VH-VL binders against Holliday junction branch migration complex subunit RuvA (ruvA). Designs and how they scored, part 16

Target 1, 202 residues: Holliday junction branch migration complex subunit RuvA (ruvA), of Salinibacter ruber (q2s5c8)
Amino acid sequence: MIDYVSGTLVDKTTDSALVDVNGLGYRVHVPTSTYKRLPDTDEEVTLHTYHYLREDDESLYGFATKAERTVFETMTGVSRVGPKLALSALSAMTPTELRDHVMEGDKSRLTQISGVGTKTADRLIVELRDRLADLDVLEDTSPLSGGSDARAEARADALEALTELGLSKADAERSIRQVLRDNAGIQSADELVRRALKADQE
Short names: E, the ipSAE of ESMFold2; O, the ipSAE of OpenDDE; V2, 0.75 times the mean of E and O plus 0.25 times the DockQ between their complexes.

## First folded at step 8 (VH-VL; framework fv_tocilizumab)

Design x04 (from w02 with heavy chain Y101W; at its last look DockQ between E and O 0.32; V2 from the best seeds 0.00; counts 0 for: pae O 2.5 > 2)
Fold by ESMFold2, look of step 8:
Structure x04 (fold): chain C 202 residues (1-202), chain A 125 residues (1-125), chain B 107 residues (1-107)
Amino acid sequence: as target 1 above (202 residues)
Amino acid sequence: QVQLQESGPGLVRPSQTLSLTCTVSGYSISSGYYWSWVRQPPGRGLEWIGYIYYSGSTTYNPSLKSRVTMLRDTSKNQFSLRLSSVTAADTAVYYCARDSWYYTSGDYYEPFDYWGQGSLVTVSS
Amino acid sequence: DIQMTQSPSSLSASVGDRVTITCRASQSISSYLNWYQQKPGKAPKLLIYAASSLQSGVPSRFSGSGSGTDFTFTISSLQPEDIATYYCQQSYDTPLTFGQGTKVEIK
């Protein structure tokens, strides 16, 4: 239910961020990988969040990227993996690395996660193999600041422009996906539209 | 109302195979958890023998691995222990136990929460 | 294998005394440490899991603390029914291992 938290970074530790949102301080639990991407205190920050609810266990978890949040949701929502273990995994590994090690049954690498012994590594492999196999952990990676907003805005603007030029929404989306597949770094709606129109012609 | 009960011979001769069965009531052994065997030689401490995960995977104590087989019969809700080539050193009380999933402090922990009564198995001529 | 070392091996205390048992792991086991009570002729009974979490139905005089390698089990006020042997056990690595036990007696 709380999809993001945006405000002033008041305090940070290796596993949490305190974000002031108009006088409300939210303590957001973060993996070390997200901590390393946090700005200095007193600067603005936006975190992708997951509101974890359990009987008398209510916490807000935050991530630098949507891919990390998606992996966290997958791990905690449908498996025998708690949020503490999920954070430890994301602190030690990228979403892609975690998926690959689980798929391969690489127990040796999984025990490198802080707090994960051989018994827990076995549980990760058994419980997560099928759940992570189809997950596109790179689908929506965005930085804490700047860049992801620009790409998302460019895509939305390009979609609108292409539909105004007469393409169906489905055709416009397909063309934009094709262009971004070939040119992932485009952040200009104009350039995206120009390339999408060229791709639509052949 | 989960209950575990060991059954099997109380006396086994050296070099033979020790066989024990744990009958579980109140929970299906294929629905979750680890299902373990633990033994205790007379007057001594506890030694974990191995477990079967609810998925069917087994893990054994390396010190016993060459002599241990664990199996399950999900239709009878039972899991069993076979220990081959026994000696007097294998004389012990044998317990079956459930190795459960307990949630606290943001993660799952795995204590032995239910134990059988124990079955003394003596290895002697 | 992770070795669990308990101390003391036995102790004797009066009713009402505070009793402390120490358990040390040969490597970090995070908080994957359990405590069991075993009375003569009976199976072990779970008292504490996750180093400090009290099992349902266990009296509040029992408590545990620690993480990493050093763990402590405490009976805040010893009662006559607490005469037993107490074991710590790690569930971090296979093989799962127990401490040697601490026999608690009343003077």
Scores: ipSAE 0.522, ipTM 0.786, lowest interface PAE 2.4, mean pLDDT 87
Fold by OpenDDE, look of step 8:
Structure x04 (fold): chain C 202 residues (1-202), chain A 125 residues (1-125), chain B 107 residues (1-107)
Amino acid sequence: as target 1 above (202 residues)
Amino acid sequence: QVQLQESGPGLVRPSQTLSLTCTVSGYSISSGYYWSWVRQPPGRGLEWIGYIYYSGSTTYNPSLKSRVTMLRDTSKNQFSLRLSSVTAADTAVYYCARDSWYYTSGDYYEPFDYWGQGSLVTVSS
Amino acid sequence: DIQMTQSPSSLSASVGDRVTITCRASQSISSYLNWYQQKPGKAPKLLIYAASSLQSGVPSRFSGSGSGTDFTFTISSLQPEDIATYYCQQSYDTPLTFGQGTKVEIK
């Protein structure tokens, strides 16, 4: 179905993006993580989308990365897990973090998801542990807008710098992802490194 | 139609083990939900004892954890409660019930939507 | 453990009266609050879940509201068949806990 939407960002809210595609406007529900990575209005944007079709509900959900979409699909494929919970989860944590917390049974982290109590966390652990474990790739660094090359280069340079500073590759990648999740506009390796180091210390 | 029914002895001696079984009909206990035990001393309020998940994992009330064991027999579509080292304080009507979950911002599923009729268990010498 | 405190412990009202029961949680439980009705010699019956959602088959005179720590249960017009003890219950965290109950009688 609709696997991606690419066009001009016309409007954005904390939970949605309006993308103009050749004169058609698509309202796409997005997690906070994707919202933070959206470009400015009137800029080009590409979202990985899931076309949610049910008997009484048709909606379009969009994500900055394929990994997020995959996790969304995996979650909503589980009985009694709706799109709102899936979006909330992805708003609170990365796909990798979600997997790790689920695998570890870390209820304290899962309850950081908006509206998720301990009982719901238990259910998520039970329902998603095997499903998330089967996912091969949960990391995606694809940019949403132009300047992807510059950002990619900055990311690569930052990764190298952080590893040279003694961080494991995994930790460095995590920190960079977190920084970029919170600050999508960063295109400087130095700034990425600085923020990543700070984030790692917190 | 989902139905739950408690069964077991109504009298247990102090220091012995209380054993109850809940028989479920109309729904497979391995298909979903959280199968719970709740008790109510005469004239008092409700106390949650614990539940066994449809997956088979258990969660107990910490106040009773050391004495509680919940098992299930999926072939008989039953789940059971064992409470060891009983005292007079354990005298109560014991209920089995089907519990569920809901996400407050989205999907709702009814908690404790089906109950057994309850079984009085008296602890006496 | 999360403590649930109901108020009042008992009340008496006339048929047709509006009845209000409050429940307070010792910590925030979001909207993970349920209300039950229990008649003598019977198991509790679910009336309201998720703080304000009416269980199927339950009369519309029953309602719930609130979030966080403070919740309210309301009977808009008390009927004779509503004589019972009502309990709030949190499903946010284990152990699941109930309020002490509110006995509702008719004058």
Scores: ipSAE 0.231, ipTM 0.705, lowest interface PAE 2.5, mean pLDDT 89
ESMFold2 (binder alone), look of step 8: mean pLDDT 94; pTM 0.959

Design x05 (from w02 with heavy chain S57R; at its last look DockQ between E and O 0.46; V2 from the best seeds 0.00; counts 0 for: pae O 5.1 > 2)
Fold by OpenDDE, look of step 8:
Structure x05 (fold): chain C 202 residues (1-202), chain A 125 residues (1-125), chain B 107 residues (1-107)
Amino acid sequence: as target 1 above (202 residues)
Amino acid sequence: QVQLQESGPGLVRPSQTLSLTCTVSGYSISSGYYWSWVRQPPGRGLEWIGYIYYSGRTTYNPSLKSRVTMLRDTSKNQFSLRLSSVTAADTAVYYCARDSYYYTSGDYYEPFDYWGQGSLVTVSS
Amino acid sequence: DIQMTQSPSSLSASVGDRVTITCRASQSISSYLNWYQQKPGKAPKLLIYAASSLQSGVPSRFSGSGSGTDFTFTISSLQPEDIATYYCQQSYDTPLTFGQGTKVEIK
């Protein structure tokens, strides 16, 4: 199984990445969350991948974080749940958010997933509640490209700053994750804090 | 082969509770699918009442929610409908049916693929 | 609630004719649209699911198309045994709702 693809980003669309690995190009389906975190073309990228193999379908799905891949695997492991729904879910919300909404039975949030009505939301709650509850860690903010150390440091500093400002650790982490999900290029603690505070107020 | 059969009284007095049971054979109601009740007043269209999931979770039509209760007995492989405070407007043929949805790469549904024969329930004094 | 509106309410056609019924949803339901046939005194029978998928055992003269809000059900060559009332139904959102039905008769 192909568990990751690492190489040069040759092309990207809103729902896919083309990665060159030593002269071989891999088209990888990605959720919107991963798309937003992709580097510019001609830069190095590493995606966590799931190699989807069926009798009449072979596709590669890629994610910015292991948590996203895990959720994807968990979802598609459910009987007759396809990759499309899983990608839509991950495009709409983080793994942690998905878990929380499922656990809380929050249909209003789940219906924000493209193509998901109330009936489908009920299915997701029923099918995924126990499966997602069993997942240990769903937080991963690793960058797809260089600057991992700088980002990690910035994140740590931002977390400390936010907690000093009175946010709970959980809230601070959530806000930082949201900011980084939408703005993967941020490497400044100050900028993270500023945006995280705004996100927390919304 | 999957089969559904409605059972219960065909006559109910106003303000009383309508009670029907659906007996399923050929498939365990706890193994999958969603088990629905649908009614049809004489000469009129179809109205979905609600369903109970294979997990036991219920979802009701908001128009009837306050009066509807659906239960299941997995040991008997049955699910039931109770409709309280009935009026003449509740006179209808009541159907139990199996419903399902599958989300795959080719997204498809298997909605209401099996129905009972229906049971007429008349509300009259 | 999502309202389903069928057209026409009734129609009469000759054996061999092409019959077309339309169904409109009050909001987008993607492809969560099903078609049923109901004969007098009988339960509805599923013919088409997911807007265009033919249920197993159903004759090929029956077909469905559409997405979003507008859907079409077609009988390519009407047969005497096709006399029935046909219903569309959305499974996108609860409550599940049906169209008012289309009565199909033979001239």
Scores: ipSAE 0.032, ipTM 0.631, lowest interface PAE 5.1, mean pLDDT 88
Fold by ESMFold2, look of step 8:
Structure x05 (fold): chain C 202 residues (1-202), chain A 125 residues (1-125), chain B 107 residues (1-107)
Amino acid sequence: as target 1 above (202 residues)
Amino acid sequence: QVQLQESGPGLVRPSQTLSLTCTVSGYSISSGYYWSWVRQPPGRGLEWIGYIYYSGRTTYNPSLKSRVTMLRDTSKNQFSLRLSSVTAADTAVYYCARDSYYYTSGDYYEPFDYWGQGSLVTVSS
Amino acid sequence: DIQMTQSPSSLSASVGDRVTITCRASQSISSYLNWYQQKPGKAPKLLIYAASSLQSGVPSRFSGSGSGTDFTFTISSLQPEDIATYYCQQSYDTPLTFGQGTKVEIK
């Protein structure tokens, strides 16, 4: 089970990264959103990974954020959604956007994903609605950076509090994201809730 | 060994409703896949009418949408087509078909892998 | 609607000949293209899915290629049992649409 790779970036393309980990080279498939965050070659990189195994397909997929990996894992855990479709979705939109469009049944937005026609969009809506509803897609921080764990805890607590106060999960996440855009240093759930409720009334 | 079989009247008068049933054996229609109707006028090409997803959700060809209804009866493992206000232009062989899921190269693809024998419906006075 | 334009409308070839049929989509359909064979009085039969993947039980003389808008179906060595009409079909967008068909005959 390979949960992350951390090492020297040897090579990159728009859809892959080759990471040297103490003499072992891992070819990791990545969405465009993760490619855009990769450093130059010969620099250090850490990717959150998912080891995809099928009878005739074994591949390692990598993501800049845990939220992206969780969405990928959730999507490919459905037998009618393959890794190529999952990568296309994450290349086109954020985890939050994808969940929101699936929850709302917004076929026109889903067809904006490269390679996704109306038939595929309908399948995404039907197959993923319940699987994406409970995901915490606010995880925007790396696992080990200063203050990131406190932010993650505050966001999770604020999200739970706002949904208990009657906001939909989508509205609560949107409000929290807006507050943090304006005030990136907030690490108190109470302050996030107070400001999110004020912003939601706006 | 999945089998599909169309049944229904072979003759329908103009302005009436064409009604066909597809009976499926070897697979439960509520367990997966899309279930389609496709028609072929004599000597002509194929036209997709619509499908019903295993969840019950339907999608119809816009050219026929105002006249088409599809339903299912899971207790009899059947799905049905109703086409209202028929004319001679609706004379065709009507096929039911399974819209399957095939994995290759990291994705799923959805061909029609099982077809019924077809049922000719003639619209005539 | 995505129009599927198939060429030629009919052809006549000898046993053993290489037969090529083309299919053009009015917009990109990625690789969501299928090929079917239909013999007189029978339902269509799936030959190729995903533009180039051969259905189980289909002879290897049948092949497909292409992506995007331009697709090709080939019979490498025509056999008497291959007399049929061949259809391409896109499964990218609803309405699902078929080409006009290509009738293949033996001289």
Scores: ipSAE 0.555, ipTM 0.800, lowest interface PAE 2.3, mean pLDDT 87
ESMFold2 (binder alone), look of step 8: mean pLDDT 93; pTM 0.955

Design x06 (from w02 with heavy chain S100D; at its last look DockQ between E and O 0.45; V2 from the best seeds 0.55)
Fold by ESMFold2, look of step 8:
Structure x06 (fold): chain C 202 residues (1-202), chain A 125 residues (1-125), chain B 107 residues (1-107)
Amino acid sequence: as target 1 above (202 residues)
Amino acid sequence: QVQLQESGPGLVRPSQTLSLTCTVSGYSISSGYYWSWVRQPPGRGLEWIGYIYYSGSTTYNPSLKSRVTMLRDTSKNQFSLRLSSVTAADTAVYYCARDDYYYTSGDYYEPFDYWGQGSLVTVSS
Amino acid sequence: DIQMTQSPSSLSASVGDRVTITCRASQSISSYLNWYQQKPGKAPKLLIYAASSLQSGVPSRFSGSGSGTDFTFTISSLQPEDIATYYCQQSYDTPLTFGQGTKVEIK
């Protein structure tokens, strides 16, 4: 329904942004990670949004990146996962980290999310495993108001190339993660693919 | 309307296995919710034993985990508790229970909203 | 395990009195706290969920408050039918745990 808001940032708090769009003020709830990317007040801002509408709850949520919005949509689209929980998850970890922890069943990492105990962590693993398996979070990390990140572009290109060469998306992401852990400054997709294929062979 | 009913023997000898079944009507146990066992020794408080989530995953109280098995029979819409190597300390009223979930303040909460009548199991020589 | 410490363990009060029961968690449980009433020979009955939300059909004289580690349950004006044992219970971590109970009696 409301896919983005673009306008002048009137006010911000650690969990909200008030955006003036031609005389309409939209209060947009944001995770801490998006708050940290907001410009100074009186500057232009664009946020990817999700209009959360339920019987007795209506709120607009906003994100600096499409990856964050996609994770929020995916989380709130399953039973027993509300917007507060989804926002807390995105405030605590990146979309990629969240997906990986859910896929790995890493309960101890998931309980680091504010308000998430072991019961909730178990539920996140059970309910989101299949929903997050095909999530393309590496491609969706580009900020709207930022320039491109050459390393993010190289990772996205490498993931696509490895998948075309026959690796599963999960295996490709794992190999790329390992290579980048060992060689943090790589900005070439070709080099990243080459090293990821070697790492996958062990 | 959802109803839960415990059944099983009221008397079990020490070292034997306690076995209880909860029969559920009005809702399929594989369609949603947490399906729990909770016990209460006579004159004492409540102790959660474990639950089966509708997906089939189980979680047990660590104090009992080595002796507890919970299973379900979806064709009969039943879930069961087995507690091995019982002693007099396992004498209690055993309840089966289900949560419901409630949305408030942007989040979901899952209290135990449905309870069986309880079944007293006495462990005695 | 999250330990739930409930106080007092018993109390005796007159009809019309305000009754207060406290529950402390050994670590933060956010608002994942429930209150149950149990009458003799009966299963527990849910009164309050999410620390402060009143279950449907429960009289408005019952209330709850708190978040984190410290929680309070109140009966604003005790009635004869409120004789029962009251339990707090956390659903933040497994194992799910209950307070030891508070027996409420009429003087």
Scores: ipSAE 0.729, ipTM 0.877, lowest interface PAE 1.1, mean pLDDT 88
Fold by OpenDDE, look of step 8:
Structure x06 (fold): chain C 202 residues (1-202), chain A 125 residues (1-125), chain B 107 residues (1-107)
Amino acid sequence: as target 1 above (202 residues)
Amino acid sequence: QVQLQESGPGLVRPSQTLSLTCTVSGYSISSGYYWSWVRQPPGRGLEWIGYIYYSGSTTYNPSLKSRVTMLRDTSKNQFSLRLSSVTAADTAVYYCARDDYYYTSGDYYEPFDYWGQGSLVTVSS
Amino acid sequence: DIQMTQSPSSLSASVGDRVTITCRASQSISSYLNWYQQKPGKAPKLLIYAASSLQSGVPSRFSGSGSGTDFTFTISSLQPEDIATYYCQQSYDTPLTFGQGTKVEIK
């Protein structure tokens, strides 16, 4: 229904973004991962959104990447998995990490999600294993702001460079993600590569 | 209506294996939930033994893990408890129950909403 | 394991009295706390889940509150049929653990 919200970031909290779209303000629930990637207030932002509609609940959830939204949709599509749990999961780990832990049945990692105990971990493993395995793309480098093209290009270039240096695509992507998690403002492929290599050596 | 009923011998000799079966009606054990066993020694509190998830995965209390085995028979809509090497300390009323989960901050589902009537198992020579 | 400690172990009150039972967890369990009522010779009955959510069909005189490590169960007006042992139980992590119970009697 509402697949994205694009406008001026008016306000942000650790769990929400307020985006002005031509005079209408949309409060969007976001995971911590997305919050960390939000621009400063008064800057332009685009969020991939899921319009959560239930009989007694209407809310808008927003994500930095399509992959996160897809995972959110997949999770909340499962019986007795609500949006809070899905947000907490995405706050704690990337879609790829979540998939991997679920596929491996790694309860120790899943219980690192806020509020998730062993029982909930069991449920996540059982309910999401097949569903997450069927997802083709869990990596998304979509930028949140207008400078996104430059970032996307830098990321793509960095990925290519790292793979040429002998890293697997998966490892390169992981390293780049980690670097960008720590430094979301990097727009240089060279800087990404440099930091990614350093991170991989540590 | 969901109903649970324990069945098995009420007397077990020391060092033998306690075996109980829980028969579930009104709901398929393969469709969802955590199918749990809880015991209560006479005049004492409640001890969780473990659960078998609807998928068949099991989780046991570490204090009993080495002696506990839980199985399910989906064709009979039953799940069972085996407790090996029993002693007098294992004398208790054993309950089977249907458990669920909830996630705090809005996603709530009722835990332990249905119980069996309980079955007394006495360990004696 | 998470230890659950209830207080008091037993209490006696008059019909109509407000009864309060406390439960303390050895570590934070967020709101993963349930309260049960058990009458002699019967299985436990769920009264409160998620610290404060009233189970369907349970009288409104029963309530729960708290989060983290400290929780409270309350009977606003004690009735004769409320004579029972009450247990708190954490569902945050396995093994699931219960409090030692609180025996409630009528004077």
Scores: ipSAE 0.441, ipTM 0.743, lowest interface PAE 1.5, mean pLDDT 91
ESMFold2 (binder alone), look of step 8: mean pLDDT 90; pTM 0.927

## First folded at step 9 (VH-VL; framework fv_tocilizumab)

Design y01 (from x06 with heavy chain G32D; at its last look DockQ between E and O 0.29; V2 from the best seeds 0.48)
Fold by ESMFold2, look of step 9:
Structure y01 (fold): chain C 202 residues (1-202), chain A 125 residues (1-125), chain B 107 residues (1-107)
Amino acid sequence: as target 1 above (202 residues)
Amino acid sequence: QVQLQESGPGLVRPSQTLSLTCTVSGYSISSDYYWSWVRQPPGRGLEWIGYIYYSGSTTYNPSLKSRVTMLRDTSKNQFSLRLSSVTAADTAVYYCARDDYYYTSGDYYEPFDYWGQGSLVTVSS
Amino acid sequence: DIQMTQSPSSLSASVGDRVTITCRASQSISSYLNWYQQKPGKAPKLLIYAASSLQSGVPSRFSGSGSGTDFTFTISSLQPEDIATYYCQQSYDTPLTFGQGTKVEIK
């Protein structure tokens, strides 16, 4: 089905992007985390997409990272988990955080997702535990234009460096993710390592 | 064609245990859905007691949690309610109920769409 | 616990009248609000789910609206068979809770 869209960003809202691909305008629904990484209008953008189709709903969903798309696909493939709930989850937390909360059975954290009460949190834990357990959810939070490969390299280098400095792989991933939540434009492995070490000392 | 039917004694003495069974036909209680008990004191409103999810997980109303146990017997396709240490305040019509799920506006919703006929239980000396 | 407050507790209206019942949640429940009709001696019957979606087979004179904390149920033209008690119910958070009910009678 449609795996990505790449074209000119014509318009954006907090939950959608309109991408012009040679005269075809795709309205792509996005989580807040992806919205925050969209370029200015009239610039080029590439989004990882998932084409959601059922008898009474057809929509295209788009994500800044493959990890987000994989989580969305996994969630919406489960009974009684719809695309709006899946977008709300990805707007509220990273793929790694979502997996960890589901695996831990942490209902109080899951109910912080907009539209998720305790009944829905119970369902997420029961239905998703095995499906999320082994997913690779490390994500690149770089801006969606220009320097995507460089940022992915910086993240990989930072992970390796933090591990060499004594953090476990899990702790290093968590620290990098925390830094990138509010600093998506970082392209320096040294800067990522520096900030991740300070975040870990909290 | 899913059907739910309550059964059990209509009279229980104070301090005893109220025990009701819901027999389900037309669907396996271990296949899907939330299987609930709801009660209604005479002339009063509805109170949710708890549910057992198809996985076996239970969730109870906190106001009753210390006195409630819900169990199932999948070989008989039944789920049951036990309410210990009953008082006159536990006199009510007891319903078993199941949700169904509906998709609209990008989400799923699970109202109580299947109900038993109700069974009156009176707690009296 | 999420408290559901229905208003009014009872009403009396003539055949053909528009009837409006309100339900307020003590905190946001998004659109996880259902409406049920209950006739004497019978189990509740689902009329509306997701605040505004009409259940299959329910007459179109019944409708619902609202999101968040404030919800409205309307019978556009009251019929004799609509004599019943109506309940709102939230399914956002456990314990699942009902409004206290609104008894609808014909004058």
Scores: ipSAE 0.577, ipTM 0.771, lowest interface PAE 1.8, mean pLDDT 87
Fold by OpenDDE, look of step 9:
Structure y01 (fold): chain C 202 residues (1-202), chain A 125 residues (1-125), chain B 107 residues (1-107)
Amino acid sequence: as target 1 above (202 residues)
Amino acid sequence: QVQLQESGPGLVRPSQTLSLTCTVSGYSISSDYYWSWVRQPPGRGLEWIGYIYYSGSTTYNPSLKSRVTMLRDTSKNQFSLRLSSVTAADTAVYYCARDDYYYTSGDYYEPFDYWGQGSLVTVSS
Amino acid sequence: DIQMTQSPSSLSASVGDRVTITCRASQSISSYLNWYQQKPGKAPKLLIYAASSLQSGVPSRFSGSGSGTDFTFTISSLQPEDIATYYCQQSYDTPLTFGQGTKVEIK
């Protein structure tokens, strides 16, 4: 099963991301919460994915956090709770908020989900109360791996260093991107600069 | 085939409690759906009374909430309506029905797809 | 409560005529609208759900349209067996509410 998709963000819409992975493009459905956290196009991105496989439907759903994926999986595991409803829920509130509202039986909050009326709220409360309660940690503040603050900072520092060395901003960015493509695990600005300079000499 | 059938007294005295039972066949009321009661005064429109969910949770019309109680007996595959302190205004044909939900973003399920034949309850001294 | 207002309250038309009934909600109900047919002495029968979805087994001459607050029910060619009272019903929020009904007769 496809548990994550990591590559270059080629395109994004309010409800989807297109990620290029070594020449193969994956369109991934995302909630609004994940969409808001997506990097710019042509940047690296990693999504936690759920590969939705049914007899007549095969789709990828992607999330910024494991918690969101877990909640999505939990929701879609319930009868008559489809992926659209699950995405709408995650778009309207965090996994923690959803759990809390479900546990409290707060229909007023649940009906804030787009298209969810009282009956649907009742269903969510009844069907998900125990299932969500059994989930350990729903708080995941980890940034999308492609946009880790550390990596972003390293990239920014590397860019500054390369430009100070006389490279144009555009060339520096291109070199950094190439280095990161070849070595996705680099988190040091010094290493980025070193490799970028070497690449430019070749 | 899913079938619903109302049963109970057709005559109730004022201030007494109206009691009806809906017997369901062809589907277990503990499996899914919103098992609902709807009434219709003679020559008038339809009024939703409330539902009991397959889990046993209930939701009532606020206009009747203080007087309405819905219960279920899963062993008999029945759900019931109790309406207290009845008046002539409560004279109606009472229907039990199977209700469902749909999500407008894509997943649709048929609401009120099965009804009982209805039971006339007259409130008279 | 969400109020449902149907128009007209009654109509008479000839066999083969196009019949249109409107239903207005006091607030937006998205597509959470259902249409029922009720014949005398019978329980209501679901015809249309989710504003425009035809219930299984229902003739194609019946249709529904609309979203938000304004909805339309249509019989493309009225048949003798279509004599009944028709109701709209919102399922967006509780309490579930019905329109007052439209009595359809044949001239």
Scores: ipSAE 0.503, ipTM 0.781, lowest interface PAE 1.2, mean pLDDT 91
ESMFold2 (binder alone), look of step 9: mean pLDDT 91; pTM 0.940

